VH-VL binders against q9nrl2r1430to1533. Designs and how they scored, part 227

Target 1, 104 residues: q9nrl2r1430to1533
Amino acid sequence: GGVHELSAFEQLVVELVRHDDSWPFLKLVSKIQVPDYYDIIKKPIALNIIREKVNKCEYKLASEFIDDIELMFSNCFEYNPRNTSEAKAGTRLQAFFHIQAQKL
Short names: E, the ipSAE of ESMFold2; O, the ipSAE of OpenDDE; V2, 0.75 times the mean of E and O plus 0.25 times the DockQ between their complexes.

## First folded at step 13 (VH-VL)

Design v2 (framework fv_nezutatug; at its last look DockQ between E and O 0.76; V2 from the best seeds 0.00; counts 0 for: pae E 5.4 > 2)
Fold by ESMFold2, look of step 13:
Structure v2 (fold): chain C 104 residues (1-104), chain A 122 residues (1-122), chain B 107 residues (1-107)
Amino acid sequence: as target 1 above (104 residues)
Amino acid sequence: QVQLQESGPGLVKPSQTLSLTCTVSGGSIDSGYYWHWIRQHPGKGLEWIGSIYYSGRTDYNPSLKSLVTISADTSKNQFSLKLSSVTAADTAVYYCARGPYTSDWHYYMDVWGQGTTVTVSS
Amino acid sequence: DIQMTQSPSSVSASVGDRVTITCKASQSISSYVAWYQQKPGKAPEPLIYSASYLYSGVPSRFSGSGSGTDFTLTISSLQPEDFATYYCQQANSFPLTFGQGTKLEIK
């Protein structure tokens, strides 16, 4: 989309970044700290990467933007067991995102 | 907006393999969603066949045992159903669908294809 | 497998009526229920997920409730476009299973 859609994507990403539960998603998981992560997660993505793609106007459709954010959550749930702090944060942030995404 | 469309033969002979393809447009199959096949038998309700995740992980209805294979072709943005050794009982409308991955694998279908009718007869 | 039993199998109602459709699971499924609307010759369309959360664009006259084994879909004021077949679906465990459907017809 248009310039108005890209502004909406930026606003949504800012809201996600500001959320208390954003901490597992701000930047890519460190391969040094979590060596097996990239053996399990084949399409890593994080909020900083998504924000850069918005800034560079790389999303042509709202669905492309939504898909990257959903991929971010699915990676979290695929790697992290349900009872971990990361999975709990992901669950809460995803719920918040689903409410905000209704505005797109 | 994401759209799903089924394609494949309308008529299949008994004992053959039913092959269906779901083409995804307006979004990527190589994404964090689950991709489902569901069928609806004539005059009956809906039956989940199975699902595929972008990593290649599949989940199948145990009632279909080793008869079903679901696969994805990311280069064509498609996922496919193969159902082997079909009988008249496999006559149904076949739907593809998508759902977000959630914690604990709670699978809801938020986008559905149009459906394609498959008849199994000699 | 978890069986989902809907009641009633059919309902005859008038525009403006309040309609309730129930779905009972054969074992506890927490709140992991979805509801779908299907018009004749069309694919099902999503209405509700997680027992009570409406999808974007679904009219507010639709509501869902329940937890455990007993779930309800309510249409507070029936509109002409609401005459359809409604399905519940459990999302608690594989295999995913659907109720047999409830056909809502105009009186």
Scores: ipSAE 0.119, ipTM 0.772, lowest interface PAE 5.4, mean pLDDT 89
Fold by OpenDDE, look of step 13:
Structure v2 (fold): chain C 104 residues (1-104), chain A 122 residues (1-122), chain B 107 residues (1-107)
Amino acid sequence: as target 1 above (104 residues)
Amino acid sequence: QVQLQESGPGLVKPSQTLSLTCTVSGGSIDSGYYWHWIRQHPGKGLEWIGSIYYSGRTDYNPSLKSLVTISADTSKNQFSLKLSSVTAADTAVYYCARGPYTSDWHYYMDVWGQGTTVTVSS
Amino acid sequence: DIQMTQSPSSVSASVGDRVTITCKASQSISSYVAWYQQKPGKAPEPLIYSASYLYSGVPSRFSGSGSGTDFTLTISSLQPEDFATYYCQQANSFPLTFGQGTKLEIK
């Protein structure tokens, strides 16, 4: 049910945030630090935003929640070359997510 | 759950353009995924045709690149395949599929459509 | 392009048997290999990603291993519903490529 899904989403977000490789994803990219980011990424998202949406029960389906998480990763991979620390962290975190998401 | 469904004409004449559409339900195409087209010739294995990303960027099989166009319509939650100048060799079951958008863990296909048969014949 | 050489092309086995299918990449692809199961008239279904991780709902009798160029799919104890064609796929780089398939038949 919805309550169980919400709890599952909350738990997974907590696990993602606590992960060592979550640092690129905790909050939106700073426009000051990365001036061209928002010229490239049109749908920015981060774990804090996703957590807020979870808390507000904005996800009615697991697929919606998963879509936002995947968007978060795809944005990272779209902007960052493979050899960057961000991309590497994202790769590991996404792998973790893919395992955990199967429990949803 | 997300579901994919292929649609289009099951019969195409040689030299014409094969057009297929994949309709996505239970999830948004405008999200962080690869959207793939794969085909399977009768009694044969699987062949990747191409992919489109949420950003609109496409990648095509080099063997088909000059003949293939993949596009997406977010308003309809669909993505499409066009294969021009078809021959009998293009007779196959065509699948659309979804996979995560990754840089290093790469390109898997975790959800598939049921497939649609396309026969190229005069 | 990266070629995936799958073997055997076909194998006959009995319920309860241990079955191993191998896939060899023409170059190192780390662990970026997926395995799919396809039954007649049906779409492929994902079994394994990243060489060794099972998709949800896949029975634990399925396992994958390998890295670099050599990969294996193993069914520890074959069940009736496992008779199908299996494909490996390299997910390392475009163009994506599949093995030619292994048809697992009833002995």
Scores: ipSAE 0.452, ipTM 0.866, lowest interface PAE 1.3, mean pLDDT 93
ESMFold2 (binder alone), look of step 13: mean pLDDT 91; pTM 0.942

Design v20 (framework fv_nezutatug; at its last look DockQ between E and O 0.83; V2 from the best seeds 0.00; counts 0 for: pae E 4.4 > 2)
Fold by ESMFold2, look of step 13:
Structure v20 (fold): chain C 104 residues (1-104), chain A 121 residues (1-121), chain B 107 residues (1-107)
Amino acid sequence: as target 1 above (104 residues)
Amino acid sequence: QVQLQESGPGLVKPSQTLSLTCTVSGGSIDSGYSWHWIRQHPGKGLEWIGSIYYSGRTDYNPSLKSLVTISADTSKNQFSLKLSSVTAADTAVYYCARGPYTSDHYYMDVWGQGTTVTVSS
Amino acid sequence: DIQMTQSPSSVSASVGDRVTITCKASQSISSWVAWYQQKPGKAPEPLIYSASYLYSGVPSRFSGSGSGTDFTLTISSLQPEDFATYYCQQANSFPLTFGQGTKLEIK
């Protein structure tokens, strides 16, 4: 992890957080508000956790960072039916992520 | 970087079951990706066989559905294809592939090298 | 099933030529098209996703366009290493389907 690679991960996470469709992904789903979520999703992850892992230099490879972002989207698609606001936001943010990830 | 490698027998007799395994390295099969089997018939184009997702859900090509099983083994970081009752029509190069898991579109961003399977007596 | 029809089936061209390959879907698939390059004896390699976005490491002489049913792959200024077979793939719905391929031969 050089300084340039760390900066690239941070820049990408910032772009995701600032995107209008980031709202389902900013932090972990509440067990109180959505009690069955953790029965279905066993590997929860969110943008705030990913950003913390970037800040702590916990990603050794760019592929590890990319895999956490993709896991975040996959959780959304597994839990939420196709026509929900959450799934539609996930589809748009994932498309944006794939464009931005070309810079890595 | 993620790499996929197919393994299995190159020659299978008619009416038997074809079994192939895809070994994933440089990444985890239990990540949020979709995992695919595709085959390429001699001198012809590509045919999607089916997919398995990190959740264990599967989708199969309807033309093969009654004959195909795709499964995953997280402990070995592998996913597998079984195709029953093979005929000469199943002679092909078999590829495993990966793509992002989505609800509504699937691309293959990493491919294995392919393994040739011949069905002959 | 969504049929993907490529044209031409083969083309011979010289280094430096512009080559256009088309792919037509039997129904609208929005922009959910990928393109792959397959060199002789090798696995397919991804070129383009979502009709027009290049994968990392793909030369800028490759471009894609289209939406709905009609899609194109263009190679500007053909290079010797571009000798290959090219496939389109619809990613809109299952079963996933591929075009029959276009073989590009370099004179």
Scores: ipSAE 0.191, ipTM 0.802, lowest interface PAE 4.4, mean pLDDT 90
Fold by OpenDDE, look of step 13:
Structure v20 (fold): chain C 104 residues (1-104), chain A 121 residues (1-121), chain B 107 residues (1-107)
Amino acid sequence: as target 1 above (104 residues)
Amino acid sequence: QVQLQESGPGLVKPSQTLSLTCTVSGGSIDSGYSWHWIRQHPGKGLEWIGSIYYSGRTDYNPSLKSLVTISADTSKNQFSLKLSSVTAADTAVYYCARGPYTSDHYYMDVWGQGTTVTVSS
Amino acid sequence: DIQMTQSPSSVSASVGDRVTITCKASQSISSWVAWYQQKPGKAPEPLIYSASYLYSGVPSRFSGSGSGTDFTLTISSLQPEDFATYYCQQANSFPLTFGQGTKLEIK
C-alpha cells in the first residue's frame, strides 16, 4: 500500500509491540519449546498475527480488535501461573492496553 | 457489541434449586473474558456470587460456595447458575456480567439487564 | 473478606453541585477499585476501573482517585441524569466485594 497515517489500531499495535512487557506476546508460542501449550490453549494468537489482521483490514469494529487482544492476554493468564515472568509482564501490558483501548 | 441476557424462572419454592442462564450475543464465551454472576437483594447492595473462566475454572463466594454451581455451554454460548436449597434470603435480582480476563483482578464492564427471582411458597 | 465501607449512604444535592462519595477498604487494595452507577430499575453500569480510569463514554465530570484504603468518586458538576445509586467494588482479592451504595438524589 501507499504511504498513509497509521490507523488507531495500527498505532496501538505498534505501542504494544514496543512496550517492555511485550516479549511474551510478539509471536506464537513454539510447540517445540512448549509441547503442551496447544493442548491447553484452544485459540492461540500473538501480536504479529493481530498486526497482520490490522494490515489486511480484517477488523471492522474496535470490539473485534479488542477481543483479539484480550484473547491474547487470557491465553497468557490461562497457561502461565501468576508468579511467572510471563504473567507479570502480561498484567502490566494488559493494564496499559486497557487505558489505551478507551481511546478507540 | 456484546450483550448479556439472563433467563430462568422468576419464582422458586423454598428448598428447591434456582437455575438461571446467561445468553451471550455479539461475542463468544469461549474467548478471553471472565464471566460473573452478581445478585442484589431488594433494596440492598450488590453481592458477587461467582465467576467462570475460559478453562472452565470457577471461583465462588465462600458464603455461597456449598450451594452454588456455575457452568458454561460453549455450543449455546451460555453460562449458567445453580443455587440449591434456596430460602427467602435468595430473593433478588440476578445479574450476569462480563469482565476482562486478568491474573486476579476482576471488574465487570458489561452487564445483563438482570432477572428477578422470588423465593416463595 | 475485604470490607468496603461507602459514605455517605445517601446524599441530596442540586444541579451544578460538586458531589464526593468515599469508599474505605478494610485493608490495602492498591488501586484495584471500580465504581458503578445504577439507576432505578436498571443494571449497574461501569464508570471507573483501577481507581481513576474512566470507561469510554463516561462524562468527564466523573473522576476517581485514591490508593491503599481510601478512595473517592467525584462528580464535579452534578447533572439531572446523575440521579442514581453508586457502588464501589474492590478487585484486589476474592471474594469480590462491593460497598453498600450511595443513593444520590437531586434537590
Scores: ipSAE 0.883, ipTM 0.945, lowest interface PAE 0.5, mean pLDDT 96
ESMFold2 (binder alone), look of step 13: mean pLDDT 91; pTM 0.942

Design v21 (framework fv_nezutatug; at its last look DockQ between E and O 0.63; V2 from the best seeds 0.00; counts 0 for: pae E 6.7 > 2)
Fold by ESMFold2, look of step 13:
Structure v21 (fold): chain C 104 residues (1-104), chain A 121 residues (1-121), chain B 107 residues (1-107)
Amino acid sequence: as target 1 above (104 residues)
Amino acid sequence: QVQLQESGPGLVKPSQTLSLTCTVSGGSIDSGYSWHWIRQHPGKGLEWIGSIYYSGRTDYNPSLKSLVTISADTSKNQFSLKLSSVTAADTAVYYCARGPYTSDWYYMDVWGQGTTVTVSS
Amino acid sequence: DIQMTQSPSSVSASVGDRVTITCKASQSISSYVAWYQQKPGKAPEPLIYSASYLYSGVPSRFSGSGSGTDFTLTISSLQPEDFATYYCQQANSFPLTFGQGTKLEIK
């Protein structure tokens, strides 16, 4: 949406990237390191891709931005069992995101 | 904003199959959310029927599993409930709902308005 | 199945009162609980997720707490628009289950 929403999207993405638990989400999962990932996850996405979409003004509504962030977490929980390091990091980062998203 | 709307017959005869459809607007069904059917029996609390995920995976209430099918049609942006062999006990208000894959995984943040289904001859 | 037991089943209170509703799980569910408000003739609406996080747009007079088996929803200063039935829901394991509800009547 508007210029105020674009600034808020960028600020939120920066805060997510800076969070200690962002490490599973910074870039797309490597097919070489995780060969079956793309057989299971049909709509891959990561923080670097979301940040590029914000920079290119590709989000028309706040809901579209929120949906991409939620897709990122949902992929993590779909692929990773609840007790893995990735899922635990995802749980903490998602909780942080929900607090920050109230400001949108 | 995302909105959900239930549709289907309000009256179903015993032993028949109840079919309901949830139409999603303002968002996409194949986004990273989970999609649920919940019902509320007359004067009573809420009962989870089952879920379908953006991946196509389903989970059903074990008490209904042999009777329930939940499916999605991404081209129509809809997901559906079929409940076979209905009895009077299946009379309820039926809700569709959306849940993000949150730390809870099974929490419903958007609900439809509900549709009343009566099972009677 | 995990049973969720709410208490009280109903409460009558005045505007400005503090109201506490409890929900007890039949086994440990960590913090995997949500709370919903349902006004007459309407669908449930989310209030709280993960025991203590407020859903967007929920007034700050609402708060949630608890872990394990015992959970609470608190309304710090009751308002006229808070007349509703409140439900807890466990999100720990299938089947997902709800409490029987607490009807809040404003005196």
Scores: ipSAE 0.025, ipTM 0.708, lowest interface PAE 6.7, mean pLDDT 88
Fold by OpenDDE, look of step 13:
Structure v21 (fold): chain C 104 residues (1-104), chain A 121 residues (1-121), chain B 107 residues (1-107)
Amino acid sequence: as target 1 above (104 residues)
Amino acid sequence: QVQLQESGPGLVKPSQTLSLTCTVSGGSIDSGYSWHWIRQHPGKGLEWIGSIYYSGRTDYNPSLKSLVTISADTSKNQFSLKLSSVTAADTAVYYCARGPYTSDWYYMDVWGQGTTVTVSS
Amino acid sequence: DIQMTQSPSSVSASVGDRVTITCKASQSISSYVAWYQQKPGKAPEPLIYSASYLYSGVPSRFSGSGSGTDFTLTISSLQPEDFATYYCQQANSFPLTFGQGTKLEIK
């Protein structure tokens, strides 16, 4: 819509997306590329989905927004072993998020 | 805002099984968090008992592992603790808590109010 | 297991005082330390995570520092509501372990 100042949620999503470790989280995992992903992960989510929810003003509380971000990370750790690049990126990005989330 | 509440018998006889339940409100246990049991013996510090995660995976304190079972019921939005063959040493305030789901570090950012369990004949 | 040795076990102080509590880990745990505050008859409440980051709502008079094996919780100017027991926790390795606590009492 019109020009407006980004909300705290919007700003944080932008920061997460721009982070070097965001690459595992930018969009939903491809079922074609990872055939068993959705057998394991029952509540898939990604930053593009969260961004869309923010844009639609679906988050009324900071806790709701935080819950979706945490779900995103938990899915990563649930599916990916600790020694994978995805898990390592997730660990770093989650640490970053936890710091930023304290400002919400 | 998420809230946790412990419930269960406050008195347990020696050699019996201690059973507690943590009821979560304002959020789902079937979500991206870890869920923990911690206890505090009277006048003492805090002791981690175990944790359950999104996948249903559990981690237990080795000192209690053979006696502890933690489970989750997503339909009731609860997770539970069972401690078998209790003795007086198991008398304590028992807390359930929530923390982030991580690969490398574990903090408890939300706690229940705690429930007192006394082991006595 | 990683032992967390907390000191002192108790300390008496007055409102306005600067108070420092120390926690030493039996081995290096990077910065994976949390601090909790517990008042009588209440559950612990989180103060600090990752050694130096304050949870939302925690007064700025609280601060944490340290890495490796030595960690510190500091209250720059004690307020009446700060008299409580404080615990450190290592968050890096299982089993998760806590310090024995520091009881901060009014002088």
Scores: ipSAE 0.791, ipTM 0.925, lowest interface PAE 0.7, mean pLDDT 95
ESMFold2 (binder alone), look of step 13: mean pLDDT 91; pTM 0.939

Design v22 (framework fv_nezutatug; at its last look DockQ between E and O 0.80; V2 from the best seeds 0.00; counts 0 for: pae E 3.0 > 2)
Fold by OpenDDE, look of step 13:
Structure v22 (fold): chain C 104 residues (1-104), chain A 121 residues (1-121), chain B 107 residues (1-107)
Amino acid sequence: as target 1 above (104 residues)
Amino acid sequence: QVQLQESGPGLVKPSQTLSLTCTVSGGSIDSGYSWHWIRQHPGKGLEWIGSIYYSGRTDYNPSLKSLVTISADTSKNQFSLKLSSVTAADTAVYYCARGPYTSDYYYMDVWGQGTTVTVSS
Amino acid sequence: DIQMTQSPSSVSASVGDRVTITCKASQSISSYVAWYQQKPGKAPEPLIYSASYLYSGVPSRFSGSGSGTDFTLTISSLQPEDFATYYCQQANSFPLTFGQGTKLEIK
C-alpha cells in the first residue's frame, strides 16, 4: 500500500509491540518449546497475527480488534501461572491496553 | 456489540433450586473474558455471587459457595447459575455481566438488564 | 473479606453542584476500584475503572481519584440525568465487594 497515516488500530498495535512487556506476545508460542501449549490453548493468537489482520483491514469494528487482544491476554493467563514472568508481563501490558483501548 | 440477557423462572419456592441462564450475543463466551453473576436484593446494594472463566474455572462468594454452581455451555453461548435451597433472602434482581480476563483486577464492563427472582411459597 | 464503606448513603443536590462520593476500603487495595451508576429499574453501568480511568462515553464531568484505602467519585457539575445510585467496587481480591451505594437525588 501507499504511504498513509496509521489507523488507531495500527498505532495501538505499534505501541503494544514496543512496550517492554510485549515479549510473551510478539509471536505464537512454539510447539517445540512448549509441547502442551496447544492442548490447552484453543484459540492461539499473537501481536504479529493481529498486526497482519489490521494491515488486511479485517477488523471492521473496534470491538473485534479488542476481542482479539483480550483473547491474547486470556491465553497468557490461562496457560501461565500468576507468578510467572509471562503472566506478570501480561498483567502490565493488559492494564496499558485497557487504558489505550478507551480511545478507540 | 456484545449483549447479555438473563432468563429463568421469576418465582421459586423455598428450598427449591433457583436456575438462571445468561445468553450472550454479539460475542462468544469461549473467548478472552470473564463472566459473572451479581444480585441485588430489593432496596439493597450489589452482591457478587461468582464468576466463570475461559478454562471453566469458577470463583464463588464464600457466603454462597456451598449452594452455588456456575457453568457454561459454549455450544449455546450461555452460562448459568444454580442456587440451591433458596429462601426469602435470595429474592433479588439477578444480573449477569462480562469483564476482562485478568489475573489481578476484576471489573464488570457489560451487564445484562437483570431478571427478578422472587422466592415465595 | 474487604469491606467498602461508602458515604454518604444519600445526598440531595442541585443542578450545577459539585458532588463528591467517598469509598473507604477496609484494607489497601492499590487502585483496584471501579465505580458504577445505576438508575432506577436499570442495570448498573460502568463509569470508572482502576480508580481514575473513565470508560468510553462517560461524560468528563465524572472523575475518580484515590489509592490505598480512600477513593472518591466526583461530579464537577451535576446534570439532571445524573440522578442515580452510585456504587464503588473493590476489584482486587475475592470475594469481590461493593459499597452499599449512594443515592443521588436532584433538588
Scores: ipSAE 0.860, ipTM 0.939, lowest interface PAE 0.6, mean pLDDT 95
Fold by ESMFold2, look of step 13:
Structure v22 (fold): chain C 104 residues (1-104), chain A 121 residues (1-121), chain B 107 residues (1-107)
Amino acid sequence: as target 1 above (104 residues)
Amino acid sequence: QVQLQESGPGLVKPSQTLSLTCTVSGGSIDSGYSWHWIRQHPGKGLEWIGSIYYSGRTDYNPSLKSLVTISADTSKNQFSLKLSSVTAADTAVYYCARGPYTSDYYYMDVWGQGTTVTVSS
Amino acid sequence: DIQMTQSPSSVSASVGDRVTITCKASQSISSYVAWYQQKPGKAPEPLIYSASYLYSGVPSRFSGSGSGTDFTLTISSLQPEDFATYYCQQANSFPLTFGQGTKLEIK
């Protein structure tokens, strides 16, 4: 939405990117490295894409922004078994996100 | 903001199938959330019935597993509960709810208003 | 199934009182507890997630604590709108289970 809300989206995305557990989420999963990923995940998304959408003012509502970030985590949990490094990183980063999102 | 609304018949006869629908507005059913059915028996506590995920996967309460089907219709932005072979014990207020999809824990951050279902001859 | 046992079943209190409601899990659930408030004829509303974190819009007089098996919801100074039934919920594993509820009534 407004200039204040857009600044809050950007600040939150920056905090997510800087978090130690952001590494599985920075860019889209490589089809070459993970050949079956796109057979399982229908709506891929990553932090670089979300940040670009914030910069281009593509989020009209805070809920749209939140939904993209939640989708990012849900894709991680759908693809990765709960004991993997990716799922564990996702759990910690999602918990951090839920705390930070209280400001929205 | 996302809102959930239950709908369906308020009276169901024993041995029939209870069928309820939750309509989602202000958000999408195929967003990365988990979607739940919970019921509350008269004067008693809450019981989780089951969940459906954005991917279509389901989890059911083992006590109801063979009787319960939860499904989603993304074109209508709805998810549904079917409970077969109902008895008077299935009389309750039925809620739909949403929560974040997680690997280890499930909280319900949005609830529907509830719909009363009575199972009676 | 993880059983959630709430105590007390009911409490009578006055506006301004401090009230404590406890919830005990039959096995460790880490911090994966949610608390809900339900007013008569209404749906439950979320108060607290992960034992101690308040949902947006929840007044700061509500607080939660605990880890493992023992959890507490505290209302530091009751307001008239706080008279309701409170439920804890374990969020650790399926089937998700709720405490039996604590009814908070005006004395």
Scores: ipSAE 0.371, ipTM 0.848, lowest interface PAE 3.0, mean pLDDT 91
ESMFold2 (binder alone), look of step 13: mean pLDDT 91; pTM 0.936

